# Ledger of designs, part 38: VH-VL binders against Large ribosomal subunit protein eL31 (rpl31e)

Target 1, 104 residues: Large ribosomal subunit protein eL31 (rpl31e), of Aeropyrum pernix (q9yd25)
Amino acid sequence: MPSEGTWVYVVNLRRVYWGRRTRRAIRAVRMVREFVRRHTKADEVVIDNELNNYIWSRSREKPPARVKIIVSIREEEPEEGGERIRKAVVRLAGRKLRPGRYKG
Short names: E, the ipSAE of ESMFold2; O, the ipSAE of OpenDDE; V2, 0.75 times the mean of E and O plus 0.25 times the DockQ between their complexes.

## First folded at step 19 (VH-VL; framework fv_ciduvectamig_arm2)

Design x4 (from w1 with light chain S96Q; at its last look DockQ between E and O 0.61; V2 from the best seeds 0.00; counts 0 for: pae E 4.0 > 2)
Fold by OpenDDE, look of step 19:
Structure x4 (fold): chain C 104 residues (1-104), chain A 124 residues (1-124), chain B 110 residues (1-110)
Amino acid sequence: as target 1 above (104 residues)
Amino acid sequence: QVQLQQSGPRLVRPSQTLSLTCAISGDSVSSDSAAWSWIRQSPSRGLEWLGRTYYRSKWYNDYAVSVKSRITVNPDTSRNQFTLQLNSVTPEDTALYYCAKQDYDSFGWYFDYWGQGTLVTVSS
Amino acid sequence: QSALTQPASVSGSPGQSITISCTGTSSDVGGWDYVTWYQQHPDKAPKVLLYYVSNRPSGVSSRFSGSKSGNTASLTISGLQAEDQADYHCSSYTYQSTWVFGGGTKLTVL
């Protein structure tokens, strides 16, 4: 499980096509979110607008079968008496990026 | 290789619309890996991102909250350029305006190319 | 939209090493890894020095380095040269799919 840092993943979204056509894009976004949660154990996952838009780009019925994403993971220091929160920001990865960990 | 050339009026009256154009060379405004932004700079506010347009099977726009109600960023594929429209300007909109490119193939998602800048003064 | 905080000015002598800080708030968290540093000479557009905190684009001198600790990113310029006199801006991507900038730092080479 990735520690803090930035990771590039390829998410397979093909499963969304097994469901209702009108909700495929919504499900795809959800799938990305859940994928990131599972792999990063993030308490909060933020989907970048560009990534969201890309998933919806063809139509609500035709999300991409796969998406390459960049996930930035950060743990926020809690306020006094609070719990640490793990956050992940997810954006669309460029074609030239390879899956894996990237150091900042 | 990529060049951005800005044009437009340098003086705008209050309450009028600020309009600028950014002509693109060496790339396409409809590139599926690029985003095209407007950024302004002033002594009082520093650099400020205003908004962008980009094509991903269709056109999308993102705008800064500070100007969202007044801003429009439009692509022009026929001329390979994109424009800025900022409505209802006030003297606070006086700034040096830049157009800029982002490429998501760049891991940093930074502004890698900039226009020459256009000083726009809002004054009666 | 909150801006990042930079010192207004820094100065150094040729050959020295100087550091410029860029401090964000919790609202910048999540996009904080996407810290970019720009160099801006008078009457020029900003030029990227570092992206993703510490990565140098091609053509950027190794004298420029970057780091981050907590909510503060730092640009370090070693072996200060006269040509380094410029304004330096930090920037970060935000959770709201926007970009914020610092107030800029004027570096004077004495």
Scores: ipSAE 0.416, ipTM 0.849, lowest interface PAE 1.9, mean pLDDT 89
Fold by ESMFold2, look of step 19:
Structure x4 (fold): chain C 104 residues (1-104), chain A 124 residues (1-124), chain B 110 residues (1-110)
Amino acid sequence: as target 1 above (104 residues)
Amino acid sequence: QVQLQQSGPRLVRPSQTLSLTCAISGDSVSSDSAAWSWIRQSPSRGLEWLGRTYYRSKWYNDYAVSVKSRITVNPDTSRNQFTLQLNSVTPEDTALYYCAKQDYDSFGWYFDYWGQGTLVTVSS
Amino acid sequence: QSALTQPASVSGSPGQSITISCTGTSSDVGGWDYVTWYQQHPDKAPKVLLYYVSNRPSGVSSRFSGSKSGNTASLTISGLQAEDQADYHCSSYTYQSTWVFGGGTKLTVL
């Protein structure tokens, strides 16, 4: 239930190979987005170019089997006066980072 | 000990291409835990991030919107360096140019190593 | 001009606290927690003071602190000292996967 913070996760992407070959990289990006939504309860997920490029780097049919990500969560007051929005921004993590929570 | 050493001409004529090189020691330009950027500084605009190159299974770039149509940042793995090319320069491109490393093992949130800076003057 | 707005200058006397603001948009300062503050002395490259809004790297005095509210980040320097006289720059990551900087603030210690 933490409202804000930064976490490092490893996401298993092998399940994308169960679908059509030409949609695997698209599905891999969607899987990362859904993983983040489930684990952080984010209303909005922003995927950084660097992470997207890594997932697509070989081809749309050959995404990586797993990916390490950095996720930053913040709650924002919406400009239009609705409920606060929980936003997650996601970047590619370096190999040496260990999974877990980091202080912001 | 990571060091970034810059080189390149300090005087460039308008409409020509500004070219700078950043040589890396103590690290690899192809490190998958780094990104390599060019940043410039002028009295009128302060610091401006121009663009980066990085290796994640292959080479990629991101560029600032303001220079995207004119900029290229290239790695050179055989010489362990990376370059800036900025086309069609004008006097507004006169600035102190830095190369910098961003370490993604520390979340890639800041530039932890900087070159010595190269003052480039664009003058007719 | 600069993508992020900072005051051009601020001043303070030794021992006082001062605050430097950095205002951006919902797609940079407001949308990311990647606000970084740099200190720059004359003829030197910028040096990181704070990252991730409020975190201090090793070797940076606890007199430097940071915060963010909405689209505005703030750097606070307490117990102002002569060596704090320098230029201060804020930066933020953007939704376009780029970095933007403020125009810089000249701090004068009186």
Scores: ipSAE 0.314, ipTM 0.772, lowest interface PAE 4.0, mean pLDDT 85
ESMFold2 (binder alone), look of step 19: mean pLDDT 90; pTM 0.918

Design x5 (from w1 with heavy chain S31E; at its last look DockQ between E and O 0.65; V2 from the best seeds 0.68)
Fold by ESMFold2, look of step 19:
Structure x5 (fold): chain C 104 residues (1-104), chain A 124 residues (1-124), chain B 110 residues (1-110)
Amino acid sequence: as target 1 above (104 residues)
Amino acid sequence: QVQLQQSGPRLVRPSQTLSLTCAISGDSVSEDSAAWSWIRQSPSRGLEWLGRTYYRSKWYNDYAVSVKSRITVNPDTSRNQFTLQLNSVTPEDTALYYCAKQDYDSFGWYFDYWGQGTLVTVSS
Amino acid sequence: QSALTQPASVSGSPGQSITISCTGTSSDVGGWDYVTWYQQHPDKAPKVLLYYVSNRPSGVSSRFSGSKSGNTASLTISGLQAEDQADYHCSSYTYSSTWVFGGGTKLTVL
């Protein structure tokens, strides 16, 4: 993966339906975060409110089966010493935005 | 082609409610790949984003901290428009008010459609 | 006070280059790459000039370029021309899912 860049992914969330109904939306947000960490190797993942709202939009028991996201990956230098961190910031992508690389 | 047409009173007394309307053509206010914002401009503060409304299976809002206690942005699907309501106005709320659209099918995620602007004066 | 800091004014002669800064915090300019520059001529709505720090929409001159380092974004205009005389505004998305703007910069072409 490049050190910085912008990607659009479709995340399959169907597995949340295999667990407890009352936790499905919570698990869906967690799955998005874990997907992003795995695919970008980010140390920190920031989920925008609109993406979170979309996942909860019908009910906590009925998250969408798939969600399209746009992920901006960057590396930051800490204030003092230490290693650079890899941060991913994630927002909801509109349904017409095709998966793939958009910047970097 | 998306077009945004603003309307509403241009003079408002202090402590009253400022109310503006933005009519949408060429798109739907309930389009789930868009967000609809109000932005104002004054000499003392420059441009200031106030808030937005958007539809994602149900309606949501986000508001700037500076106005959150006084602002409401509401859609009107039957008239294909959205409104700004700003309560308890003072002369500091005198500004040129714009409505604007943001497109989530766009990578750029900028305000690409603006209304014509409405200069609202708050005075006694 | 605006959330992002820009110089109030900047000037340059035709043919020269100028740079306008936009300084925010780690939760906006430093936190997101959704930094946008708008150009505004008198009595007109703002028009997007650069988005995502450095990208130009179709129809915007290649004389306009952008960059970011830390919490500061920069707009550079090369080959300055009379029609570049305008106000320039920066904006950034924030970790609170809001947008913030700079106070604006008046560019005077001498």
Scores: ipSAE 0.628, ipTM 0.876, lowest interface PAE 1.5, mean pLDDT 88
Fold by OpenDDE, look of step 19:
Structure x5 (fold): chain C 104 residues (1-104), chain A 124 residues (1-124), chain B 110 residues (1-110)
Amino acid sequence: as target 1 above (104 residues)
Amino acid sequence: QVQLQQSGPRLVRPSQTLSLTCAISGDSVSEDSAAWSWIRQSPSRGLEWLGRTYYRSKWYNDYAVSVKSRITVNPDTSRNQFTLQLNSVTPEDTALYYCAKQDYDSFGWYFDYWGQGTLVTVSS
Amino acid sequence: QSALTQPASVSGSPGQSITISCTGTSSDVGGWDYVTWYQQHPDKAPKVLLYYVSNRPSGVSSRFSGSKSGNTASLTISGLQAEDQADYHCSSYTYSSTWVFGGGTKLTVL
């Protein structure tokens, strides 16, 4: 599992089309969230508005079949000495970005 | 190659609407790998992102909370430009206003192209 | 939204190295990896120096470097030159899908 850093993934969303039409976009967003959770083990996944909007852009019934995303993983220390929380921020990746790990 | 050219009045009275236009050359306002923003700068507040418009099979807008109730960023595909409207202005809205482009084909989501800036003064 | 915190001013002599810090809170910044540094000369628009903390766009001198530790990003300018006298701004993406800027740092080359 990846540690802190940034990754570009391609998420296949085609499975959402097997379900109810009216919930495909919602399911697509959920699928992205779950995908990120599984791959990053993030405790919290934040979906960027642009990415959310993109998934909903055609209609609630017609989400994209796949989406390229940028996932940034960060571990945050709670102020009160609690357990570290792994947070993943997910954004829409540009067409020219290649899947893989990117280092800052 | 991308150029942003700003235009609009430089003096606005309090309570009126600030309106600016950013003409785009070398790119399309509806480019799906781009977002088009307005940013202002003042000595008191520094640089401040105001809002953006972008096209992803549909037009979307994001606005800063500080101006959300007063701001409108609109694209104009026919003229390949986008505009800023800021309603009910006060002297606090006096600033140097920039339009800017973000390229989403790269990391960082930074503003890679800027307009020349427009100083807008709010005064009676 | 709250601005990132930068020192108001820094100074250095030609040939020296200086560092400008940019500090935010985890609650305010949704993606510290998206820290961007801008250079702004008088009467000019900001120009990108570094993006994604430490990456240089084409045409940017290798004298500019960036790093991040915790909630603080740093811009280092080595071999300080007179032309480096400018304002420097940091920026970052937020969890609210917005962008925030630091207060800016005025660099004076002595």
Scores: ipSAE 0.756, ipTM 0.917, lowest interface PAE 0.8, mean pLDDT 91
ESMFold2 (binder alone), look of step 19: mean pLDDT 90; pTM 0.915

Design x6 (from s3 with heavy chain D58K R101K Y109W; at its last look DockQ between E and O 0.74; V2 from the best seeds 0.00; counts 0 for: pae E 3.3 > 2)
Fold by ESMFold2, look of step 19:
Structure x6 (fold): chain C 104 residues (1-104), chain A 124 residues (1-124), chain B 110 residues (1-110)
Amino acid sequence: as target 1 above (104 residues)
Amino acid sequence: QVQLQQSGPRLVRPSQTLSLTCAISGDSVSSDSAAWSWIRQSPSRGLEWLGRTYYRSKWYNDYAVSVKSRITVNPDTSRNQFTLQLNSVTPEDTALYYCAKHDYDSFGWYFDYWGQGTLVTVSS
Amino acid sequence: QSALTQPASVSGSPGQSITISCTGTSSDVGGYDWVTWYQQHPDKAPKVLLYYVSNRPSGVSSRFSGSKSGNTASLTISGLQAEDQADYHCSSYTYSSTWVFGGGTKLTVL
């Protein structure tokens, strides 16, 4: 696991369409959060407003089947001065940006 | 190559609305890989991002807190341009106004294309 | 008042190195690596000099370098040249999904 840096992923959200229609956008956001936790081992995941808006853009029942994201991984010292935590900040990426590791 | 061409009046009286237009060539205002911003510059405050419009399945806007109650940024797809409307201006709104493109297909996520700038003076 | 703090001016002689600081908070410079430096010559729009703290676009001299520690980003110009005389602006993305800029630094080459 890299310590800090930025990565671009494509997240397949197609599986949210297998469940209840009225909960699809909610499950899509949850799926992105869990995807990021798994791939980065982040302790905390922050979803940017633009990404959230994109997932909800058509309706709660019609989230995008696929979304490209940029994930910035940071190790930060908590306010209380405890051990550093691994925090991921996730935002929407453009369609032409290639997945992969980007310079931190 | 993307080019941004600004137009609009240079003089606006206090309490009126400042209106500027940014025409786009070499790209589409409805591109889902871009966002379109207005940024102003003054000696006392330096550069200041004001707001943006962008299309992601539908149109969205985001605005800086300092101007949120007075600003509107609108796309015009038929003319491939976007506009700034800033209501109830005061002399403190005197600045050099830029439009700019924010490219989402680059990793850097910076303003890579800027208009030529329009100096707007607000005075009675 | 700008959201990010930069010195108002810096000067140096040709051949020297200078550093310009950009100080924000944990909600912008300290919280994101989307920190950009712009160079602006008189009567011109700003031009990207460094992005993502330290990356140089194609065509930007290796004399320009960047770093970040805590809430402060730094731009260093080595081998100072007359054409480096310009205004330098830092920017950062914020947790409120906005962009903020520093007040700008005027670099004078003596």
Scores: ipSAE 0.401, ipTM 0.812, lowest interface PAE 3.3, mean pLDDT 86
Fold by OpenDDE, look of step 19:
Structure x6 (fold): chain C 104 residues (1-104), chain A 124 residues (1-124), chain B 110 residues (1-110)
Amino acid sequence: as target 1 above (104 residues)
Amino acid sequence: QVQLQQSGPRLVRPSQTLSLTCAISGDSVSSDSAAWSWIRQSPSRGLEWLGRTYYRSKWYNDYAVSVKSRITVNPDTSRNQFTLQLNSVTPEDTALYYCAKHDYDSFGWYFDYWGQGTLVTVSS
Amino acid sequence: QSALTQPASVSGSPGQSITISCTGTSSDVGGYDWVTWYQQHPDKAPKVLLYYVSNRPSGVSSRFSGSKSGNTASLTISGLQAEDQADYHCSSYTYSSTWVFGGGTKLTVL
């Protein structure tokens, strides 16, 4: 599993279209979140507002079939000396970005 | 390849509206991989991001809190340009104004193309 | 949001190495590696030198490097040349979909 860093992924969201139309966008966001959790083992996944907006941009019934995302992973230590939390921030990526690991 | 050409008045009176236009060549204002911002620069405040517009199957805008109540960034697809409107200007709005592009194909978190800049002076 | 903190000016002789610091908070510089450095010559628009703290766009000299520790990002210019005399600005994207900039640093090559 990836350590701290930045990754570009392509998430296939086509499966959301198998479900109820009115919940496709919600499901799409959830799929992105779960995808990131699985691939990064992040304890917390934050979806950037722009990415969220993009998923909802066409309508709640017509999310994109695929989305390219930038995932930034950071391990944060609680102020109280608790356990490290792995946090992933997910952002919208340009279509021409290649999937893979990036510096930063 | 991408070029941004700015135009607009260089002198604005206090309480009036500052208006600038940024004409885009080599790209589309409605590109789904780009966002279009206005940034200003002054000796006292340095560089300051003001706001942006971008199209993702729908038009969106983000504005800096400092100018949110006074700013409007509008796209013009017919002319392939976007505009800045800043209402109720004061001398503090005197600055060198830039339009800029950030490209999501380049991670989109920096401004890779800039206009030539427009010095706008707010004075009575 | 408040501007990032940069030294107002730095100077160096040709061939020397200089470093410009950019200090922010955990919400910007100290958060994620969303730091960008710009070079600005007189009467020119800023040009990207480094993005994501240490990545160089095509055409940018390898003399420019970047790092980050805590809430401070650093731009290092090695082998200082006369052409490097310019203003340098740091910037950081924020999770609130905004950008913050430093106050800028004037680099003088002696």
Scores: ipSAE 0.760, ipTM 0.922, lowest interface PAE 0.7, mean pLDDT 93
ESMFold2 (binder alone), look of step 19: mean pLDDT 89; pTM 0.906

Design x7 (from w1 with heavy chain Y104S F107S W109S, light chain W32S; at its last look DockQ between E and O 0.67; V2 from the best seeds 0.00; counts 0 for: pae O 3.8 > 2)
Fold by ESMFold2, look of step 19:
Structure x7 (fold): chain C 104 residues (1-104), chain A 124 residues (1-124), chain B 110 residues (1-110)
Amino acid sequence: as target 1 above (104 residues)
Amino acid sequence: QVQLQQSGPRLVRPSQTLSLTCAISGDSVSSDSAAWSWIRQSPSRGLEWLGRTYYRSKWYNDYAVSVKSRITVNPDTSRNQFTLQLNSVTPEDTALYYCAKQDSDSSGSYFDYWGQGTLVTVSS
Amino acid sequence: QSALTQPASVSGSPGQSITISCTGTSSDVGGSDYVTWYQQHPDKAPKVLLYYVSNRPSGVSSRFSGSKSGNTASLTISGLQAEDQADYHCSSYTYSSTWVFGGGTKLTVL
């Protein structure tokens, strides 16, 4: 299971252009969410406002082809009787950040 | 390098609108790697983030839940500044108000440049 | 927004070490390493001491260190000096795309 921490990824969103034009930005956000869920095994993925706004910035029909994201992964102990919850918070990464483990 | 210079009135009457301005030098308010925030400080509540404006091909805002019904943060690209408007103020809005820049190196997780502060009193 | 809990005051003598706690929730301090500590001297704006829990910006003394366990972050100041007398604030970025701050801790150097 992937460890807690913060990682930088570049996500290829070009595949959303294969689907309906009017829903490309919606699908782009979904692709980011699914990318994060697959790579981090997160049970819950939270998309930061800045990232969402970046994806929608030109129009719902013209999302960016690639996006650099920074993902913080933490496990929460269940309140009572439940399974541990693995949460990921996804933000737009600064342009100078390199992919991989974020160290500060 | 970046400098934030605040201006605005220090006295505001209850029910009126508090308006403050933050002038930016050494960076652009429309920088796509920055975000521009207002933060206030009072003895009873400490530091409190109020809201921000930022440019990502379009202008966007985020606001704290506690003030979102009364707050507006606007850029002014022609003067390279941004403003705070807080409507319907009460004495509980009396505070030292700061403007601040969000650090882009860590995707804006902290405020690396602050204005000098403006003490705003809401009275009478 | 949830506020972060800090002790109102703490004191120590020159040369000692002290620790200031900052407790939040799984939606802020416990949810990521976006925890920042600010130092604020009287009549001055806050200044970043630590970001990303424990990273020191250039020009910040190595006497300042940070850690986090669960929902609680800690600032440790070793080798206390008179100039360390100030207010200290913790901050965290939240799951709701906002920031929360602690109430602040007044450090008195005895």
Scores: ipSAE 0.378, ipTM 0.822, lowest interface PAE 3.3, mean pLDDT 86
Fold by OpenDDE, look of step 19:
Structure x7 (fold): chain C 104 residues (1-104), chain A 124 residues (1-124), chain B 110 residues (1-110)
Amino acid sequence: as target 1 above (104 residues)
Amino acid sequence: QVQLQQSGPRLVRPSQTLSLTCAISGDSVSSDSAAWSWIRQSPSRGLEWLGRTYYRSKWYNDYAVSVKSRITVNPDTSRNQFTLQLNSVTPEDTALYYCAKQDSDSSGSYFDYWGQGTLVTVSS
Amino acid sequence: QSALTQPASVSGSPGQSITISCTGTSSDVGGSDYVTWYQQHPDKAPKVLLYYVSNRPSGVSSRFSGSKSGNTASLTISGLQAEDQADYHCSSYTYSSTWVFGGGTKLTVL
């Protein structure tokens, strides 16, 4: 499990094309969310608007087959004595970024 | 070498529309790895991000909540520039306005290139 | 979407170390590592000092370092020099896919 910090992943979204055309983009976003959840064990996953828009950019039927993402993982202490929440913020990564950790 | 050159009126009357243009050289406004933002600066409020436009197989915009109802950021691919329109201005909109670039290929997507700034004064 | 909180001013003598804080919320500074610090000299546009809380772009002195704890990011300048006199701004990406800046800090080198 990655510790707190910033990580770069490549998510394969090809499997969304096996489903209904009209829901491919929705499923793609879901796949990204689930991917991040699984890899980071985040309680909350936030998809950046730019990333969301990129997935929807061609159409709801034609999401990208792959997407490179930047994931920022933070653990937050609840204000009222609750359990620590692990939060992941997901953004679209650029071409120059390689998979791995970008913050020590 | 990316360069941003700003232009537009420096004086705007209250309730009118503030309009600025940012001409891009060394890059494309439709670059799929860039986002183009407007930021303003005032002594009272410091730096304030206003909004951006970017192309990802389609054009998108994000706006700050504080100005969302009044702001429009538009790209112009024919002239390789993008514009700012801020409607119904008040003296509170008096500021030094910057256009800026973010590069998604760069780590952190920070504002790495800035225009020269345009001081816009809202006064009757 | 409110501005991040910075001290209005800080001062130090040459050779000293100073720290500038940037306090936000769990929706911005505390919610991501997308914290950037800018240096701004008079009549110039801001220049990036740190990104991702603590990373330095090429050409930025190692005297500049950054950290974050909770909702507060910090910029530390060690070995303070006269040329460090400037305004410093923090920024953060937000939960709403926007960017927010701090109020800025004026650093005076005595």
Scores: ipSAE 0.152, ipTM 0.792, lowest interface PAE 3.8, mean pLDDT 89
ESMFold2 (binder alone), look of step 19: mean pLDDT 90; pTM 0.925

